# Ledger of designs, part 9: miniprotein binders against 8-oxo-dGDP phosphatase NUDT18 (nudt18)

Target 1, 325 residues: 8-oxo-dGDP phosphatase NUDT18 (nudt18), of Danio rerio (Zebrafish) (Brachydanio rerio) (q568q0)
Amino acid sequence: MDSQSSILEENLEKILRGEGLEFDSVAEQVDPVTLRKNVCYIVGAVIFNSKEEVLMVQEAKRECYGRWYLPAGRMEECESILEALQREVREEAGIDCQPITLLLVQEQGPRWVRFIFLAEETGGSLKTTAEADDESLQAHWWDRKSPLPLRAHDILSLIDAGLKYRRNPWFPVTQPVDFPCHVVCQRLFLTFISSRADADDRLWLLMSNNNTSHHPRLPIVVSFRTYISKAVSKLIEDCMPSSYISVHIRGILGVQHNGRIPGKTDGICFNTLVLLENTEEGAEIGSPPSLETDCYRWQEVTNQGLKAKIIERIKDGSVLPFQSL

## First folded at step 22 (miniprotein; from k5 with W45Y)

Design l3
Fold by ESMFold2, look of step 22:
Structure l3 (fold): chain B 325 residues (1-325), chain A 109 residues (1-109)
Amino acid sequence: as target 1 above (325 residues)
Amino acid sequence: SEKVRITIIVEGSPEEIREFLKRVEEIARGLPLWVVVIREGNRVYIEIRGDPEEVLKLAKEILRIAAELGLKVEVEIEGDPEEVRRALEEILRIAEELGLPVTIEVEVK
């Protein structure tokens, strides 16, 4: 068997399962991001009890004093995303939790990212007013119907997403994985699907050709000052600088982060599923657009099982949602 | 090297975004410009690069469509100092003409 092709397929399977891949490096002229200097990561939790009541905390901060919100807070140095989640829920609500899955990742450019989790209670005791501090005044299970003065209404859709996911998951369990990264970036599953009425779909992936690896890798784009989602255009510009190109970001296959070394591993790599759309006349297009560089190539996915998995994720949108704010 | 880059960012309902994308494709295909349309749910980024006069002409048409559909709009402008200044002046004039509230960010390189 072809060991280089087998390695690629194995790596694609890992990313599809949310396991990620080690992140080595990108362009040497790019400085690492630093938590609390030029990036801020937020974690938030949707946790239900057996009555489907949601865990809420009463805010202690002056600007929203006495109003209620989901347990949420800023990630601190040397924490993984999951450690930050568990710490924030414990500090604000008194509850120990186990993450089940990411429900949504939100961003306002590479300097602000929020991770919303569905999680389950595993211990602890609800914080009472006797335990009020600067983190929160107390915590309650909310029946989602009784009047409650909310800090903001954005959480209502998050709570609903958590309920829907518990009852009928629409994407595989997706958790952050422990791989270091020094920048905020995306590893792109950039796909092209040709469909014809009388034939099975064909699938191509855009692959990076480089001298640093014996096998092709998925391209990586770094986000600097604008929305993370926009950065895919940099890859398109490198490959197709003379074209009209339309792409659809379907969502996230996985999130990679390891905050072990402040100022060196504070970055995040998103494994992002992207569909290059057919925008031409009703004519059937059997091949992806021509590339204007030797740095990349289209790789057809000929393994039928792998092809089917990727196409399913694209067509069903069975991926973790990624939202720019 | 004296090219300008403008990104128009819109957000709206699913129906509004589908109509927006259809109309943008109709006016942007075949132009002598680099155009990338990025959809993420109900948010769309349209990045345009090329000759400044042609970039601004397309941007005006896209902003008009966004205004007609009542979309939320942001604009990013990147380029040489003179081209950014000219583009900013034109985008502000277009937004005022359309009665369209726009958040604008500029990056001078």
Scores: ipSAE 0.850, ipTM 0.929, lowest interface PAE 0.4, mean pLDDT 88
Fold by OpenDDE base, last read:
Structure l3 (fold): chain B 325 residues (1-325), chain A 109 residues (1-109)
Amino acid sequence: as target 1 above (325 residues)
Amino acid sequence: SEKVRITIIVEGSPEEIREFLKRVEEIARGLPLWVVVIREGNRVYIEIRGDPEEVLKLAKEILRIAAELGLKVEVEIEGDPEEVRRALEEILRIAEELGLPVTIEVEVK
């Protein structure tokens, strides 16, 4: 195997495991984001006790005073996503927790990104009304059956996702990994699959041809003002000659965030699995669509084990859900 | 510079989205337009670029499909002031005709 192919395969395997890769210099020309200035990240926890009761907090905020929600809050400067989660759960509920996995990432562009975790209690004690402050009034283990005045009903789907995952994990454990990023972006794991009736599926990945690196890299798309999911359109515009292109964002393979340096490392890199749909009827398109630029190329994945893993992840949808709201 | 870009964002059930995408493909394929469809879960982004008249025509047809399927629709319009104005007027008109609630965002270049 050429040394380049082996490095690529290793990097692809890392991404598939939810591990991070160093962020490429290509985005150095883009202004860094700053937490609470032009980006805002929210963490939320779905925590169950042994009775499958969910940890709820009663809101102290005037707008929703006395209503119940999941432990959730905004990330602060100089903390990781996990540190933020643990802090918010402690501050709002008095509970110490350990994250199990990300359950869902929700977004409205970089200005509002919410990370929902499945987590477990490791200690602490439920916050009581005697401990009420500006963060929360109290915490409660909710049986999900008794009437509870909810702040919002969106938590019901999150709770259900947590229950479903606990019963049958449908994607690998995915946690944020400590890699600095200065922008909100997606590293695109953009795939094309050719299925032939009488042959094994062929798999291609779109790779960036960066003149500066001898190694093929996955394309990175930066999000500014629009939905993060929409940012793939820019890459498609730059690369694809077809008048009609359909892509399916399957979900997230991994999340990279550091957060240690305000205004420098407040960015997030989502390793995003995308499938380019084959839209041509009747032609056994045994190859991915041609590209109009030399800045990108299709790379066939010939490693059978790696190919099978990627195809499985695509088919099973065994990726972290990503939702634009 | 492209005179106008229209993005149609729809939300629905997986079944509704599948039917929506099928019908959009049938009408959008082969047009002298740049059309990108981005599916993300229960949300679909359709970005349309090209000749303003053809863009508007396709956008209206997509909105009709969305209305028929009972989908939630958002529309983003970007471009030159005159084309944006025209597109906005046409999208509002068709939305009213269809009884389709739409949220419209406009960006003028």
Scores: ipSAE 0.768, ipTM 0.909, lowest interface PAE 0.4, mean pLDDT 91

## First folded at step 23 (miniprotein; from k5 with A87L)

Design p9
Fold by ESMFold2, fold request of step 24:
Structure p9 (fold): chain B 325 residues (1-325), chain A 109 residues (1-109)
Amino acid sequence: as target 1 above (325 residues)
Amino acid sequence: SEKVRITIIVEGSPEEIREFLKRVEEIARGLPLWVVVIREGNRVWIEIRGDPEEVLKLAKEILRIAAELGLKVEVEIEGDPEEVRRLLEEILRIAEELGLPVTIEVEVK
């Protein structure tokens, strides 16, 4: 009996550590996504040498010929996110690398998702102009100060984020984990915090009432032809359809993907930290909103250590950022 | 009957978004409508579902706030063909009145 509560707490700890959980079911019936048909994933790398110069690649494409950018490219069939990263850096810059952490995940509606990594050089040699091809003209270490004609300036904030993380990490190392997934979805770590003047904060977590599983489960929301961030509203409509509800997507606790079987495992599961906002106007709100379905329930987190960890992530913003464009 | 849905999508600076969210909460809380606000950084989705007249009324107020704050705005309208056409015309009218550049997507059931 206490084994079910212990299993839940263990699973929550795994998600908080970025280890993920095996993916096996969804609430909606949808067809698997397929790479290069209805999903497009892009990887990019921020890599510094010992002088804190950043690895840059000179573009070979006609529309941006001769301009400079971070190593970046589309994921191909049958590869993991990390394999795509390593392949792109090798092809464009001649450099072998190992990931340190994700720095940012971006989406452009249903068109693409981009994974930006901080990574370290582990071998190889910079691509020279004698080795120019369709992938790139050459690669250089850039001191971040000398004039360099950039393809786009969006990378400046990415480079700054990489420097900040190297010097003082503000969220736990987060790397994609090897779990297959057939859809683009979020496992929602949806939280509600109540405060009372004469007591400690209380924390609730939205859980699914899924009788096909041996373990309690966090809700999963599938993205279908829409922004991943917007898909959270589908869950809210299902369980709180009569209320004014405000939520704040804090970021990502983990990323799950494996890509081994085209058309079957091309999906991604994001473990997403979401805060259900409560109004300060009432001075004190003691309970989460009522649910209008028995498919879900609010579960209070009574383990003090676990509660403290979750609240710290929420209030400090110690999570991998997620950005919709 | 839940006939229509409007989604207003805004983007701006951190301070503009904080002010926007405060003002939206003030006008939307307690209304007999389903309203969901989703914030991700400086991008906000506001989904409104309900009777067309009430949805339109709230949407117009939200658009006025967005225009005052200089936010980037997109709008999605979903519903029956007749109601969508009417809502589209009204949203275009208010956007023109406000001088607000807006991209509008329409999905007819």
Scores: ipSAE 0.779, ipTM 0.900, lowest interface PAE 0.6, mean pLDDT 87
Fold by ESMFold2, fold request of step 24:
Structure p9 (fold): chain B 325 residues (1-325), chain A 109 residues (1-109)
Amino acid sequence: as target 1 above (325 residues)
Amino acid sequence: SEKVRITIIVEGSPEEIREFLKRVEEIARGLPLWVVVIREGNRVWIEIRGDPEEVLKLAKEILRIAAELGLKVEVEIEGDPEEVRRLLEEILRIAEELGLPVTIEVEVK
C-alpha cells in the first residue's frame, strides 16, 4: 500500500461514515448558484412523541387553509440545512427539535430539493390557535388513525419511513455536513462489481485524473436542469460515449452544504452511490467497461474491509434514499 | 447539428420496470447509438443520442414497449430547431397511435 492508496482509502471511509470531504473546485467552469434565484431548498420534519404520534401543523395558506401537513418550509439566506429545519419546526409548531437523521431527499432539479428529517422534540410547546399566524394556525400530535384533513397524502409514506427507521434503521445515521459548495452537484461513487462463483467479488470505482494532480479523485457532475439524478449521464458520456450503459442509483451517502455566503456557498454536494449494472444476466463478468479517455480510470478497491462495506451498502440498499419526482 | 438527443422517462411498478428494462436492452444493445439507462427506484431515464433517424427509430420502439406495459411516460427532445420540430411531430403521432398520454418538453439549440 502506498501513500496515494492510504489517502484514497481514508477519504472513501470518511464519505461512507457520512463525514464528507471538503469540496474542491470542479473542472467544468460554471457560475455559482444563488438561493431564491436558481435553487430552492425545502426542509420537512417527522417528529414522534412517546406514543408514536406524529407532529402535524395546520396550514394557514389560502390554497390549503385548515388542512394538515408535516412541519415544512423553505430554507432562508445564510442558513444551514439544520438551522432551517429547527427554525421551521419552531415557527410552525412551537417545538424545539434536534435532528436524528435525514430520511429522504427528494428533487425536481435544483429549483426544488426537499430534505426530510427524522427529528426529536427537545423543548417548546405546541402552537395553539391563540398563536395562529401566517406560518400556521396550530400544531397537534396525530395518532395516525383518526380522520384528519391532510393537505396532501405524500406525507403518509414519509411518516411510515420515520416509524420504520426508529424501529429498525436500515442505513447509518446521515446528517448534512457543514462544507461549502458553489454548485448543485454529485460526487459519484460509480461502482462496478465483478462476480465469479469460485472467487470473492471484486469492486471497482471510477476515478478522475487531473492535469495538475496525479492523484485520483471521485468524479463530480454538476446539475443545471430538472432531475439532479440525470446528471450521472454526463459522466458516462464523458468516459463511455460509444456504448450501451445501464446504471442504478442506489442512494446517497451524504449531503454537504454551508449556505453562509449568499451567491457563493448556496450549492449542495450529494455523495451518490451508483452501481454499473451487469447487462449480461447469468454470465460471469470480469472487468468494467473500457474507457475512451485517459481523464478517468477504474481503480480496484483491494482493502478487504473497505470493499466489504461498500458492497454491502450496495447490495442491501443501506443508503439514504434519493428520489426524483 | 447532425445529432439529436431524446430522453424517455418512465415510471411504473418494480415488475413493470424489470420487464421494460429487459426489452429495452434487447432492442438497444449494439445499435450505432449512445444509450444510457439510469434507474432510480421505480423511475428510469433513457438517454439516446445519435443520428436523428436512428434515434427516432429506437425512441418509437421504446414508447411502444412503455405503452404495452402501461407505464407513465415523459419525453425530452433536444437539438437543432428543424430536427426537433420533426421529432416532436413524430413522437406526438406515435403517442396518439398508441393512446399513450405523454408530457413532452423541448429544448432548441
Scores: ipSAE 0.803, ipTM 0.910, lowest interface PAE 0.5, mean pLDDT 87
Fold by OpenDDE base, fold request of step 24:
Structure p9 (fold): chain B 325 residues (1-325), chain A 109 residues (1-109)
Amino acid sequence: as target 1 above (325 residues)
Amino acid sequence: SEKVRITIIVEGSPEEIREFLKRVEEIARGLPLWVVVIREGNRVWIEIRGDPEEVLKLAKEILRIAAELGLKVEVEIEGDPEEVRRLLEEILRIAEELGLPVTIEVEVK
């Protein structure tokens, strides 16, 4: 195997396992984001006890006073996503927790990104009204059956996702990994699959042709003001400006975040699995769309084991859900 | 004529979105327009770029499909001030005709 192909395959396998890769210099031309200035990240926890009761917190804020929500709050400077989660659960509920997995990432662009975890209690004691502060009044284990005045009903779907995952994990355990990023971006795992009735599926991956890199790299798209999901359109415009293109964002393979240096490493890199569908008349149904730029190329994945793993993840949807709200 | 961009954002069930996208593909295929469809879960972005009249025509047809399927729609319009105004008026008109609630965001270049 050419040394380059072996490195690529190893990197693809790392990404598929939810591991991180070092960030490419392509984003160096973009100003870094700064937490609480131009980006905002929120963490939230779905925590169940042995009775399948869910940990709820009662809001102290005037606008939702006395209503109940999941333990959730904004990340602070110099925190990892996990540190923020554990802090918020402790501050709002009095509970110590460990994450099991990311359950869902939600976004409205870089200015609002929410990380929802399934987590487990490891210690602490429920916050009581005697410990009430400006963040929360008290915590409660909710049986999900008794009437509870909810702050918002969106938590019901999150609780259901947590229950579903605990019963039957439908994607691999995914945790944020410690890699510095200065922008909010997606490393695109952009795939094209050719299915022929009488032949094995062929799989292509879109790669960047970085003149400075000896190794093929996955494309990176930076998000500024729009939905993170929408940012793929820029790549499509650059590569396929004349085509009718349909892309399906399947979900997240991994999340890279460091957060240690305010205004330098406050960014997030999402390793995003995308399926591209071509609808061009006269294109060989068996080949990926033609590219109108040398900056990118299609790379066929010929390793049968790796190909099968990627196709399985696409078909099963066995990826971390990503939702634009 | 300066190129304009209209983005139509639709939300619905997976079944509704599949039907919506199928019908959009049927009308958008083969047009001299740049069209990108981005699907994420239950949300779809359709970006249309090209000549104002052709973009508007396709946008109106997509809005009609969305209305027929009872989908929630948002529209983003990008272009020069004169074209944006014209497109906005036309999109509002068709939305009214269809009885389609639409939120419109405008970006003027």
Scores: ipSAE 0.750, ipTM 0.900, lowest interface PAE 0.5, mean pLDDT 91
Fold by OpenDDE base, fold request of step 24:
Structure p9 (fold): chain B 325 residues (1-325), chain A 109 residues (1-109)
Amino acid sequence: as target 1 above (325 residues)
Amino acid sequence: SEKVRITIIVEGSPEEIREFLKRVEEIARGLPLWVVVIREGNRVWIEIRGDPEEVLKLAKEILRIAAELGLKVEVEIEGDPEEVRRLLEEILRIAEELGLPVTIEVEVK
């Protein structure tokens, strides 16, 4: 195997495992994001006790005073996503926790990204009304049956997702990995699958031809003001400006975030699995869409094991859910 | 005429989205327009770029499909001030005709 192909395969395997890759210089021309200035990240926890009761916190904020929500809050400067989660759960609920997995990433562009975790209690004690502050009044283990005045009903789906995952994990454990990023971006694991009736599925990945690197790299798209999910459109416009293209964002393979240096490493890189569907009735169903630029190319994945693994992840939807709200 | 972009954002169930996208594909195929469909979960972005009249025509047809399926729709319009105004008026008109609640965002170049 060409040394380049082996490196690519290794990198693809890392991404598929939820591991990170170093962020390439592609975004050096883009100004770094700054937490709480132009980006805002929220963490939330779905925590169950041994009775499958869910940890709830009573809001102290005037606008939702006395209503109940999941432990959730905004990330602060100089913390990881996990540190933020553990801090918020401790501050709001008095509970120490460990993450099991990311359950869901929600977004409204870089200015609002929410990371929902399934986590487990490791210690602490429920916050009481005697410990009430401006963040929360108290915490409670909710049986999900008794009446509770909820802040918002969106937590019900999150709780259900947590329960479902605990019963049957439908994607690999995914946790943020410590890699610095200065922007909110996606590394696109953009796939095309050709299914022929009488032949094995062929798989292609869209690769960036970076003039500076001899090695093919996955495309990176930066999100500025729009939904993160929408950012792929720019890549499609650059590569396939004349085509009818349908892409399906399947979900996230991994999340890269460092957060240690305010205004420098406040970015997030999402390793995003995308399926491109070619809908041209007359195009040979057997090949990926033609590219109108040399900046990108299709790379066929010939490694049968890797190919099968990627196709399985696509078909099963065994990826971290990503939701634009 | 400067090229315009209309983005139609639709939310719905997976089944509704599948039907929606099928019908959109049927009408969008073979048109001299750049059309990109981005599906994420229960949300779909359809970006249409091209000549204002052709873009508007397709956008109206897509809105009709969305209305028929009872889908929530947002519309983004991007272009020059004159074209944006015209397109906005036409989109509002068709939305009213269809009884389709739409949120419209405008970006003027």
Scores: ipSAE 0.749, ipTM 0.900, lowest interface PAE 0.5, mean pLDDT 91

Design p9
Fold by OpenDDE base, fold request of step 24:
Structure p9 (fold): chain B 325 residues (1-325), chain A 109 residues (1-109)
Amino acid sequence: as target 1 above (325 residues)
Amino acid sequence: SEKVRITIIVEGSPEEIREFLKRVEEIARGLPLWVVVIREGNRVWIEIRGDPEEVLKLAKEILRIAAELGLKVEVEIEGDPEEVRRLLEEILRIAEELGLPVTIEVEVK
């Protein structure tokens, strides 16, 4: 095997495991994002006790005073996503927790990204009304049956997702990994599958041709103000301008975030699994869409084990859900 | 004429989205336009780029499909100030004719 092919396969395997890769210099020309200025990240926790009661907090904020929600809040400077989660759960509920997995990521562009975790209690004590402050009034283990005045009903789907995952994990445990990123971006795991009736599926991956790196890299698309999910359009425009292209964002393979240096490492890199479909009449059903630029190339995945793993993840949807709201 | 971009954002059930995308594919295939469909869950972005008249024609047809299926629609228009204004007026007109509630965002280059 050419040393380059082996490195690529190893990197693809890392991404598929929810591990990180170093962020490439391609984005060095893009200004870094700054937390609470042009990006905002929110963490939220779905925590169950031994009775399958869910940890709820009562809002102290005037606009939703006395309503109940999940422990959730905005990330602060110089903290990881996990540190933010643990802080917010402690501040709002008095509970110490550990994450089990990310359940979903929600977004409205870089200015609003929410990370919802399934987590477990590791200690602490429920915040009481005697401990009420500006963060919360109190915490409660909710049986999910008794009447509770909710702040918003969106938490019901989150709770259900947590219960579903606990019963039958439908994607691998996914947690943020400590890699610095200065922008909000996606490393695109952009795939094309050619299914043949009488043959094994062929799989291609879109790769960036970096003039400076001998190693093929996955394309990176940066998001500024638009939905993160929409950012793939720019790549398609640059490499496939003459085609009708259908792209299906399947979900997230991994989340890279550091957060240690305000205004320098406040970015996030999402490793995003994408399926591309070409519907052009007369395109060879067996090949990916032709590219109109040398900046990208299709790389066929010939490793049968790796190919099978990628196709399985696509077909089963065994990836972290990513939702644009 | 400078190329314009219209993005149509649609939300619906999985079944509605599937039917919507099928119909969009049928009308958008083979047109001399750049068309990209981005699907994420129950949300779809359709980006159309090209000649203003052709872009507008396809956009109107897509809006018609969305209206027939009862889908929630948002429209983004990008281009020069004069063309954006023209396209905005035409999109508003067709939305009114269809009884389709639309939110429109405009980006002027």
Scores: ipSAE 0.736, ipTM 0.894, lowest interface PAE 0.5, mean pLDDT 91
Fold by ESMFold2, fold request of step 24:
Structure p9 (fold): chain B 325 residues (1-325), chain A 109 residues (1-109)
Amino acid sequence: as target 1 above (325 residues)
Amino acid sequence: SEKVRITIIVEGSPEEIREFLKRVEEIARGLPLWVVVIREGNRVWIEIRGDPEEVLKLAKEILRIAAELGLKVEVEIEGDPEEVRRLLEEILRIAEELGLPVTIEVEVK
C-alpha cells in the first residue's frame, strides 16, 4: 500500500462516517452562490414527546392562517443548518431542541432545498395563543389521529419517517458538518460492482484525476438551475458520452455547509452514494464501462473491510434519503 | 445532422417504476444514442441525446410505456429553434394520441 492509497482510504472512511472533507476547487470557474439571492434552504423538525405525539405549529402567515404544520422555516445569513433548526423550533413552538439526525433532504434545485430533522425536546414551553406573533399562533402536541386542519399533507410521510427511525434506525446518524463550500454540489461516491459466480464481488469508484495534486479525489458536480441530484448526468456525459448508462442515486452519506461568510460560504456539498448499474441481472459482469477522457479513472477498492462497508450501504440502502420534488 | 436532447421525467409507485425501468432498458440499450437513466427513489430522469429522428423514436416508445403504467410525466426538450419546434409538435401529438397529460418545458439554444 502506498501513500496515495492510505490517504484515499482514510478519506473514504471519513465520508462513510459522515465526517466530510475539506472542499477543494472545482475544475471549472464557478461564481459562489449567495443565500436568499440564488439559493434558499429550509429546515423542518419532527419532534415527538413520550406519548409519540408530534410537535405542530399553527401558521400565522396569510396564505395558510390557522392551519397546522411542522415547525419549519428559511435559513438565515451566517447560521449553520443546525442553528437554523433550533432557532425555527424556538421561534415557532417555544421549544428548545437537540437534533438527532437528518431524516430526508428534499430539493427542487439550489433555489429550494429542505432539510428535515428528527429532533428531541430539551427545554422550553409550548407557545400559547397569548404569545402569538408573525412566526406562529401557537403550538401543540398532536396525537396524529384527532382531526387537525393541516396546511398540507406532505408532512404525514415525514412524520411517519420520524416514527420509523425512532423505532428502528435504518441508516447511521447523519448531521451536517462544518465545512465551507461556495457552490451547491455533489461529491460523488460513484460505484460499480462486478459480480461473478466464481469470485467475490469487486468494487470500483470513479476518481477524478488532478495533475497538480497527484492524489486521487472523488468527482464533484456543480448544480446551477436544475435538480441537484440530476447533475450526475453531466459527469456521465463528460466521461461516457457514447453509452447507455443507468445510475441509481442511493442517497446522502454526508452534508457539508458552513454559511459563515455571506456570498462566499453559502454553498452546500452533498456526499452522495451512486451506483452505476450493470447489465441485466444474472449476466457475467467484468469491468466498469470504458472512459472516453483522461480526466477520470476507475479505481478498484481492494481493502476488504472498506469494500464490504461500501457494498453494504449500497445493497441495504442504508443512507440518508435524497428526494427531488 | 444537429443533435437534440430530450429528458423524460416520470414518477410513480415503487412497483410501477421497477416495471418502467425494466421495459425502458429493453428498448433503449444498444441504440445509436446517448441514454442516461437516473433513478432516485420513485422518480426517474431519462436523458436522450443524438440524431433527432432516433431521439424522437425512442422518446415516443418511452412515453407509450409511461402511459400504459399510468405514470406522472414531464418532458424537457433542448436544441436549436427549428428542431425544438418539430420535436415539441411530435411530442404533443403522441401525448394527445395516448391521452397522456404531460407538462413540457423547452429550452432553445
Scores: ipSAE 0.795, ipTM 0.904, lowest interface PAE 0.6, mean pLDDT 87

